VH-VL binders against RecQ-mediated genome instability protein 1 (rmi1). Designs and how they scored, part 20

Target 1, 235 residues: RecQ-mediated genome instability protein 1 (rmi1), of Schizosaccharomyces pombe (q10160)
Amino acid sequence: MNQTTTLSTELTELGVRVQNRWLQSLLDYLAKKHSTGANTTPQLVMQYLVASDIRESTTSEGAAPYIVSEQHNVRIENTMLLQIVRVREIGISIVNQLEYLNDLEELKKLKGQKVIRLVHDESGDEEQNDDDGLTEAQDAVQKGSELKKMCRLILEDSNGQRFWGLERKPIKGIQLSTKLGTKLLVKNVLVRRGVLMLDPNNTTILGGSIEEWDKDYFPKRLIEELKGELSKTKA
Short names: E, the ipSAE of ESMFold2; O, the ipSAE of ESMFold2 at other seeds; V2, 0.75 times the mean of E and O plus 0.25 times the DockQ between their complexes.

## First folded at step 6 (VH-VL)

Design q1 (from z3 with heavy chain S104H Y106W; framework fv_roconkibart; at its last look DockQ between E and O 0.76; V2 from the best seeds 0.00; counts 0 for: pae E 2.9 > 2)
Fold by ESMFold2 at other seeds, look of step 8:
Structure q1 (fold): chain C 235 residues (1-235), chain A 122 residues (1-122), chain B 112 residues (1-112)
Amino acid sequence: as target 1 above (235 residues)
Amino acid sequence: QVQLVQSGAEVKKPGASVKVSCKASGYTFTSYDMNWMRQAPGQGLEWMGWINPYSGDTTYADKFQGRVTFTLDTSISTAYMELSRLRSDDTAVYYCAREYYGSHGWEAFDIWGQGTLVTVSS
Amino acid sequence: DVVMTQSPLSLPVTLGQPASISCRSSQSLVYSSGNTYLHWYLQKPGQSPQLLIYEVSNRDSGVPDRFSGSGSGTDFTLKISRVEAEDVGVYYCMQGTHYPYTFGQGTKLEIK
């Protein structure tokens, strides 16, 4: 078997159906760089693939088998390769999310100005109950953790079909800061009311991004998008 | 914001060496090769070589072989170019540039540093 | 080394008119399975070069559609369908098929 066929077979075993013309172009580039031929592994190809737009790099064999939005109580047994178009936290108010994101931006400005770390007050007026005394946003910033409860995703397959995914259980790596274009493998997923019901058992995060989508997105463009959604909710 | 920020201008005597820094931000430093170019006054662009920030592998243009060294400090996402045994014809603006492979193919040098003027004068 | 020859080296253009820049390579720039690593850059006055066109004909993101690239093998062309004041600068072609990578001499585009 030639190198392209061998790599394509190995990638398919990992759940990725690579487009042959895309793989050939990548292999040409890698061979040119190495001058004596590339020692190309499926791992190396995956590094480029997760940074790509799967509409260009993968085939429809990894796409949704039908129009997802029209389905209810159907299980997609096949493994799908998907990319994240948008992430939204739906278990925390937009106001608290905006507070969190604005506090992160203010902290980054202070770091850019040689910020001196504040020491904790060693004395307190009363018992320290973080739940009682802090908003969810303030608590996350103070602890250096992600603001997270339950995310809804806009997902896209290799054919460009977009559909919703809902976290039924927290999936590590899915939060407001998740890069746009992050690749997921989703298998054996239940579809309810046209929405993929995601959990850690049916979802594997491959990583990556689409640089054109993700540049300058988190947190500034996300803040602007959330402000727009808040205006619609109040109307 | 994806950007490359280079160190400031240098004035050197013939026979000395110079080390130019290039700090990357806004992308994964180890994912893309760093290239170095120079542009002498009134002349075009000249490629000097690249370094792979993941493996440390280098390729130098033959013209600079033996005089140039590319190095890295991945902990601060910074690439360095050191040129030794300087001559007056090494006076130029030196650029770093990211080599990018996108969804539609090889985009060569999509992001450039602002340039560093190195003047070699007696 | 692959020699990249640009023509013209100086290009005065009336605002709003088309412009065309030629780039010839001393060797074919087609790599083994069909990729052609010919790129175009613009260096505006006092700035670093910026990518315009990659792999012959693909516009970099944010580049206006009045810029187009074409050609094959050894002969390549950059066209500007209608020159605007912001297009002033020096245009370079570059080949990345053969080591060392080489640039053309540059074409200085000026508004008449």
Scores: ipSAE 0.621, ipTM 0.839, lowest interface PAE 1.7, mean pLDDT 87
Fold by ESMFold2, look of step 6:
Structure q1 (fold): chain C 235 residues (1-235), chain A 122 residues (1-122), chain B 112 residues (1-112)
Amino acid sequence: as target 1 above (235 residues)
Amino acid sequence: QVQLVQSGAEVKKPGASVKVSCKASGYTFTSYDMNWMRQAPGQGLEWMGWINPYSGDTTYADKFQGRVTFTLDTSISTAYMELSRLRSDDTAVYYCAREYYGSHGWEAFDIWGQGTLVTVSS
Amino acid sequence: DVVMTQSPLSLPVTLGQPASISCRSSQSLVYSSGNTYLHWYLQKPGQSPQLLIYEVSNRDSGVPDRFSGSGSGTDFTLKISRVEAEDVGVYYCMQGTHYPYTFGQGTKLEIK
């Protein structure tokens, strides 16, 4: 079994179906760089894969098996490799999200992001956050945490099909600051009214990004996009 | 933004050493090889070698073997090039450049530092 | 070392007219299963080089479509279909197939 076939088999066991042309090109590059080095491992290939656009690097065998938006109450049992196109918080108003993002930008102007933590002393400072009427946005900034309730994702498969994913339960690593092009493995997911029902049990975050998509996105371009969405909602 | 910011210009005497820094931002430093080039005044580009920020592996052009050393400080996403036993013909602008492997293959040196002038004079 | 030879070394062009730059290598630049690591850079006056074309014919992001690359083996060409004022500078081909990586001597493009 040649190296390309062995690696493809091993990557498939990890849930990833690589495009043969893409893998061969990568192996040529790595051989040139590491002519005296060890064999290429699936883990090394994965490092390059998560940084790639899966439309180029992977096959339709890891894509959605049909047009997702047309389906209801169907379970996709197979493992899909998907990349995040957009993340949206839908459990918190756009106005509060804009407040949060603008406050983060103000902290950057004050020489970087500050971590706000509760100071417990005998003076009772703990009650400040409850009593001063802070919004969820203001509280997140003060605590140095992500503003998060429930995210809806725009996801893309290797065929370029885009569809919605909704967090049924919070998934660690999915928030407004999640890099665009982040790779997900999604397995045994329920589709309801054309939307993937995501949770921590069916979703694995592989990481990565698509540099062209993510460039200067969080928070600058996200602010612009949210303002545009707010204008359309009010109109 | 994805960028490489180099240390400032240096003036050195023959026989000395120089160490140029290259600080990366806006991308995962350990994912891409760092290359070093130089350009003598009014002349073309010359490749000096690369370092892999993940493994620490290096390749040096034979011309510089024994005089150049590439090092890293991954905690601050910074690469260094040190050139020893300087000669007047080492006067040049020194560049770092990211070697990018993208979705469509090897995209060569897609991001360059602004350059560091090193002047070697008696 | 692989010698990269560019021609012409000086290229005065009338604004809006086409330009063509040749690059020849002393050895084949095809690696293993067919990858050809021949790249083109533009260095505008007072700036660091910028990538134009990678692997013979692929434009880097943001490079105008008036730039195109072609060639195979040892002979390569960069073409500009309509030269604009912003295209002024020195063009370099580079090979990354063989160590050490080597650049052509440069082609200075000027507006007549």
Scores: ipSAE 0.596, ipTM 0.823, lowest interface PAE 1.9, mean pLDDT 87
ESMFold2 (binder alone), look of step 6: mean pLDDT 92; pTM 0.944
ESMFold2 at other seeds, look of step 6: ipSAE 0.485; ipTM 0.746
ESMFold2, look of step 7: ipSAE 0.589; ipTM 0.825
ESMFold2 (binder alone), look of step 7: mean pLDDT 92; pTM 0.945
ESMFold2 at other seeds, look of step 7: ipSAE 0.536; ipTM 0.790
ESMFold2, look of step 8: ipSAE 0.578; ipTM 0.813
ESMFold2 (binder alone), look of step 8: mean pLDDT 92; pTM 0.945
ESMFold2, look of step 9: ipSAE 0.390; ipTM 0.690
ESMFold2 (binder alone), look of step 9: mean pLDDT 92; pTM 0.939
ESMFold2 at other seeds, look of step 9: ipSAE 0.580; ipTM 0.816

Design q2 (from z3 with heavy chain G102S S104H Y106W, light chain D60F; framework fv_roconkibart; at its last look DockQ between E and O 0.52; V2 from the best seeds 0.00; counts 0 for: pae E 9.8 > 2)
Fold by ESMFold2 at other seeds, look of step 6:
Structure q2 (fold): chain C 235 residues (1-235), chain A 122 residues (1-122), chain B 112 residues (1-112)
Amino acid sequence: as target 1 above (235 residues)
Amino acid sequence: QVQLVQSGAEVKKPGASVKVSCKASGYTFTSYDMNWMRQAPGQGLEWMGWINPYSGDTTYADKFQGRVTFTLDTSISTAYMELSRLRSDDTAVYYCAREYYSSHGWEAFDIWGQGTLVTVSS
Amino acid sequence: DVVMTQSPLSLPVTLGQPASISCRSSQSLVYSSGNTYLHWYLQKPGQSPQLLIYEVSNRFSGVPDRFSGSGSGTDFTLKISRVEAEDVGVYYCMQGTHYPYTFGQGTKLEIK
């Protein structure tokens, strides 16, 4: 049993079906790079896999078993490895989201000029957590927290099939700032009207990104996309 | 934008140490090794070593072994290079560069910091 | 250490003319499974180095097609089919097959 087969088996136990040719290429690179003191483990391979495009790095065994948009009231028992194409907050108005993103950009500019200390960003914020007239956006920026209620995702599997995922309960790590190409493991998920019903019990965030997708995306390109979506909604 | 931003220029006396920072943005810091190079004024490039920000593993070029230390603060996506027992021939511009591996293969050092001039003089 | 030897060290070129830079290594740069970790960088005046060519012949994203790399084993060549003003600077080859990674001495390309 060679190293590639052993690692593939171990990665499968973590929910990942790796392409053998991709894994062998990575092992050759790692042997050159990390041979002094480093042992190749499934966790080390995952470090590189989460930065990859799963269409290249993983097999269709981790993909959706059918055309998801055609399904209703079925459960996908198998573990799927998916990557996030887009994140949208659908429980908060686009106007408030744009306010949040613009305020966050202004705060970053101030932080670049001097150290910013918000007197209300630690435990004191909880003590003064009564309604003081701030919008949801202003409150999130003041607390240093993510603006979050309910997200809808565009997800992609190893075959390039894209489909919707809807957060039915908040999943920690899914928010507007979530990097494009973030890897998810999704298991035992209900499909309703062609949409994956996601929650913290069926979704595990592995992290990562696809650099070509995420380059200069948050927040500037997201702002432009949301402006475009707002125009279509009003028209 | 993927970028590496280094700390500012330093002037040091022989025997001192210097610690150069390299802050990464626009990519997953822990997925790619960070390399350090230096370039004496008017001279070529010299590789100093790398650090794996996921495992903490390091490799130092023999020339610098015992004088250089690479460290990380992953919470702020920052790598550090400390060079001790400085001497005049350590005067150089010091660069960090990420080592990139993609589905296209090993793309070497695809993104470099702007460089940090360290001047060692008495 | 693997010694990387560039030739020429100074390369004055007329705009629009071709340029060729040689890089020789003291050892084969072919790694176990056939990969050859020979790379080319350009350092423009006052700037940090930038990647041009990776693994002998692959152009990095955004690099114009007038740049090409070739070679095998110990002998490598960077060619510029038509030199433009923006191509001025110092060109370095680097090997990543053996530790320590080593650079050539650099080739300074100048417009005549």
Scores: ipSAE 0.194, ipTM 0.628, lowest interface PAE 4.5, mean pLDDT 85
Fold by ESMFold2, look of step 6:
Structure q2 (fold): chain C 235 residues (1-235), chain A 122 residues (1-122), chain B 112 residues (1-112)
Amino acid sequence: as target 1 above (235 residues)
Amino acid sequence: QVQLVQSGAEVKKPGASVKVSCKASGYTFTSYDMNWMRQAPGQGLEWMGWINPYSGDTTYADKFQGRVTFTLDTSISTAYMELSRLRSDDTAVYYCAREYYSSHGWEAFDIWGQGTLVTVSS
Amino acid sequence: DVVMTQSPLSLPVTLGQPASISCRSSQSLVYSSGNTYLHWYLQKPGQSPQLLIYEVSNRFSGVPDRFSGSGSGTDFTLKISRVEAEDVGVYYCMQGTHYPYTFGQGTKLEIK
């Protein structure tokens, strides 16, 4: 078998259905840039693939087999390769999420990259909270951790079909700061009311991003998007 | 978010060496080749070579072979260009730039550092 | 080395009029894959270069549609359909098909 066929087979065993023309273009590029005699591995190809738009780099064999939004209580047994279009935290109020993101933006503006705790200095002044203690936002900033309870995703397959995914159990690497275009392998997933029911057993995070989507997104554009969503809720 | 920040201007004597740093942020440093260019005052751009931050492989333009060395510190996402045995015609602004392959082909040099002026005077 | 020859080297243009810059290579820029790695950059006064056109004719993200590239083999052209004040600067073609990568000498575009 030639190099393209061998790599394509190896990538398929990893759950990725690469387009032949995309792979050949990548191999030509790598041959031009790297030392003569270097062997391209599936791991190296994956580095470039996770940075790609799968609508261009992969085939429809890894896409959803039908219109997902029209399905209820079906199971997609095949492995799908998907990319994250948006992440939304739905277990924490938008107001608390905005507090968290604004505090992160302030921290990033500080020289020296210090962790700044906001313990009781401004927690009660910045937003309403019914919990009688530190908000989820304040606790996350205080600990230098991600603000996270339960995310809902907008996912996209190689055909450009977009659908919702709901995190039923926490999946490490899925949070508000997750890069747009992050690649997921999703296998044996249940669809309820047109939504993929995601958990750590059926979801593997491959990583990556689409830089065009993710440029200047977290936290600035996310803040603006959440403000817009809050305004619609109040209208 | 995606940016390359270079070290500050330097003044050197002929025969010395200079080491220019280029710190990357906002992207996966090891996924993109780092290119180096220079531009003498009032002159055009000249490519010096590249380094692959994943493999450490380098290619130098023939003109700079034996005088230039590209190195990395991947722990801080930083590339370095060292030019030795400096002479007055090495006075230039030195740029780092990222090269990225997309599914449409190469995007050429899509992100450039701000440039570092190196002045060589006796 | 592949020599990239730009013309003109100085290009005064009346605001709102078209401009055209030629770039010629001493060797074919068509790589064995069939791709042509000819790119165009703009360096505005006091700034780093910025990518305008990649692979002959593809506009980079955020580049206005008044910029277009064309050509094949060894002869390439950058066109600006209607020059604006923000277009002033030095335009460079660059080839990435052959090592070493080489730039044209630059074309300085000025209003009037």
Scores: ipSAE 0.006, ipTM 0.576, lowest interface PAE 9.8, mean pLDDT 84
ESMFold2 (binder alone), look of step 6: mean pLDDT 92; pTM 0.946

## First folded at step 7 (VH-VL)

Design k5 (from k2 with heavy chain S103G; framework fv_axatilimab; at its last look DockQ between E and O 0.83; V2 from the best seeds 0.00; counts 0 for: pae E 2.02 > 2)
Fold by ESMFold2, look of step 8:
Structure k5 (fold): chain C 235 residues (1-235), chain A 123 residues (1-123), chain B 107 residues (1-107)
Amino acid sequence: as target 1 above (235 residues)
Amino acid sequence: EVTLKESGPALVKPTQTLTLTCTFSGFSLSTYGVGVGWIRQPPGKALEWLANIYWDDDKYYNPSLKNRLTISKDTSKNQVVLTMTNMDPVDTATYYCARDYYGSRGWEAFDIWGQGTMVTVSS
Amino acid sequence: DIQMTQSPSSLSASVGDRVTITCLASQDISNYLAWYQQKPGKAPKLLIYAASSLQSGVPSRFSGSGSGTDYTLTISSLQPEDFATYYCQQYDSYPYTFGGGTKVEIK
């Protein structure tokens, strides 16, 4: 049994069905760049795979078995490998989300760049402290927690089909800051009105990202995208 | 945005040791598939590869210059350092650092380069 | 060491021309070949990797082809911003080596 076949079998046991051409290309790269040699393990291959575009790295065996948007009240029993295209918080107003993201950016600036203005603002120039009125966004920033209630995802399979996923119950690791291109294994998922009903029991986060999608996305490009959505809602 | 920038002396004397620092942002050298290389170009001449260092601390040197080159990294500072001993006027060149990357599209060679720094070797 | 022989060393062309540059490796490099564009006073810019894969953000008028030892860069319709020097590079084996360059000039 050759190395490619052995690794492919081991990866399939982990729920990932790799394209043979992609795996061979990775093995060629690893052989050429390593001076000390390393035994290629499924764990090492997985590190490269979660950073890959699954449209190139995996086979259709891990894709959705039909057009998801056309289905209602069906269950996909098979395990699917998916990548996250977008994350949206739908249980919290866009205005509150923008406040949260802007407060994160302001905190970053306050740590290193506008100390002089910070000192003067500490002189009690805001009556909001008199009201003890921390917003939900300010509270999340102070606690160091993610602003989260319920996320909706745009997901993509190895065939490039995109569809919605909705958190039916909170899944740890899915929030506004989740990297674009994060890989998920989804199994035994109910489809309602063309949407995957996600929960911690049917969703496993493998991690990773796609650099070209995630580059400079959070929070700057997310802020701009949310502002655009708010404009459409207000119009 | 992924960027790299070279820094170091513009003028060195013959026999001195050149130390160049590549400071980069938008990626980490702790990320699988990431490396940084050094390439030089004498005025009006072709490019010459010098050395590479990778995320796992694997290092490669041009054999014709191996005894003169040392490459190292400081992942916490996003820096790669090249030292080149016993400089000679023929080593006068623009020195570039560049990312050697295996990304979502596979092995992309040197996909992004610094602006380069001119080093002149003269007494 | 793998020798990269690039031809022609220079050429003159007009806007709109089809330009072809060749690169010959002294041994099989298994399509681990990159093409770079360099303008005067600037760093090289990656155009093509893996012999034929177009780098992100590079116009589709650039294409790469070839296999084994023989590789070609083609510019299908030359634009004013394409007047530059082009280099091939093998990254199959250390040491990485570059071709001598092809200067594309206005005719």
Scores: ipSAE 0.626, ipTM 0.831, lowest interface PAE 1.8, mean pLDDT 87
Fold by ESMFold2 at other seeds, look of step 7:
Structure k5 (fold): chain C 235 residues (1-235), chain A 123 residues (1-123), chain B 107 residues (1-107)
Amino acid sequence: as target 1 above (235 residues)
Amino acid sequence: EVTLKESGPALVKPTQTLTLTCTFSGFSLSTYGVGVGWIRQPPGKALEWLANIYWDDDKYYNPSLKNRLTISKDTSKNQVVLTMTNMDPVDTATYYCARDYYGSRGWEAFDIWGQGTMVTVSS
Amino acid sequence: DIQMTQSPSSLSASVGDRVTITCLASQDISNYLAWYQQKPGKAPKLLIYAASSLQSGVPSRFSGSGSGTDYTLTISSLQPEDFATYYCQQYDSYPYTFGGGTKVEIK
């Protein structure tokens, strides 16, 4: 057995059907830069895989078995490897989502201003700590975080097929700030009206992201996207 | 946004040790596939690679300068430090740090560079 | 050490010209070759990696080709912003080495 075949077999046992050409390119890099030979582990490969675009790094054996949007009341028993393209909240208006994101940005600004103030004026730190705006922003963020907000995901498989997933029960690691390109293993999932019905029992978060998708996205570009969606709804 | 910025002295006397710091943002050296390298360019001349350091603390040096160079990182501060001993006027150059990156599109060489810092070695 | 011989060292061209820059490695570098653009007073900018892969945000008029020891950067229709110095670099083995540069000037 050669190294790529052994690793591919081990990765398949973890639920990942790796593309041979992608794996070989990774092994070439590791050999040239880190002298990693016989000790390359599937765990090391997974660290690079979760940062990859699965359209390039994985095969169609881990993709959806049919056009998901055309299905109703079917169960996909096989394990799929998917990546998150977008995250949206369910049952919360775009206006409320924008209010939350704006409050979060205001809190970051106010904390930055207070840190600068404290650093510059080391003596007498308590002289000017009366800022009602910070307290109000903290209260709003706390209230938002106390209620788990369910999400709707745009998911993508190794063939580039995109479809919706609905968070039916809270899944740790899925929230509006979840990184784009986050990898999921999804198995034994019910499809209703072309939507995957996700819950903690059928969804495993592997993590990762796609840097090109996620950089500078949360919250600025998300806010811009939500504003665009709001204008279409108002028409 | 991914950025790198070099800092250090603009003037160094012969025989002194140069210490350069690369401070970066938008990525971490704890991320697999990430490294930072140093490259210099004497005025009007071609680029010369000096050293690389990677997320796993692997380090590589240009053999022509090996006994003069030390590279290190502080992952918590997003910094990489290069020291170069026994400076000479021939070492006058602009010094760049750059990201050596294996990303979602594979091995991308030096994909992002700092603006560079000019170091002059004179008495 | 792998020597990178870049030619020509300079060329004069007009807007709209097709220009070709070559880079010869002293040994096989297995397509681990990058092309950079550098304007006066600025840091190099990556154009192409892995011999032929276009960096994100780089115009499609830039292309790379070649294999083994012989590599080529092509600009299909030169634009005013393309007047710069271009460098090749191998990253197949340490030490990483750069070509001497090709200055593309206004004719």
Scores: ipSAE 0.645, ipTM 0.837, lowest interface PAE 1.5, mean pLDDT 86
ESMFold2, look of step 7: ipSAE 0.613; ipTM 0.812
ESMFold2 (binder alone), look of step 7: mean pLDDT 92; pTM 0.946
ESMFold2 (binder alone), look of step 8: mean pLDDT 92; pTM 0.947
ESMFold2 at other seeds, look of step 8: ipSAE 0.598; ipTM 0.809
ESMFold2, look of step 9: ipSAE 0.568; ipTM 0.804
ESMFold2 (binder alone), look of step 9: mean pLDDT 92; pTM 0.943
ESMFold2 at other seeds, look of step 9: ipSAE 0.610; ipTM 0.809

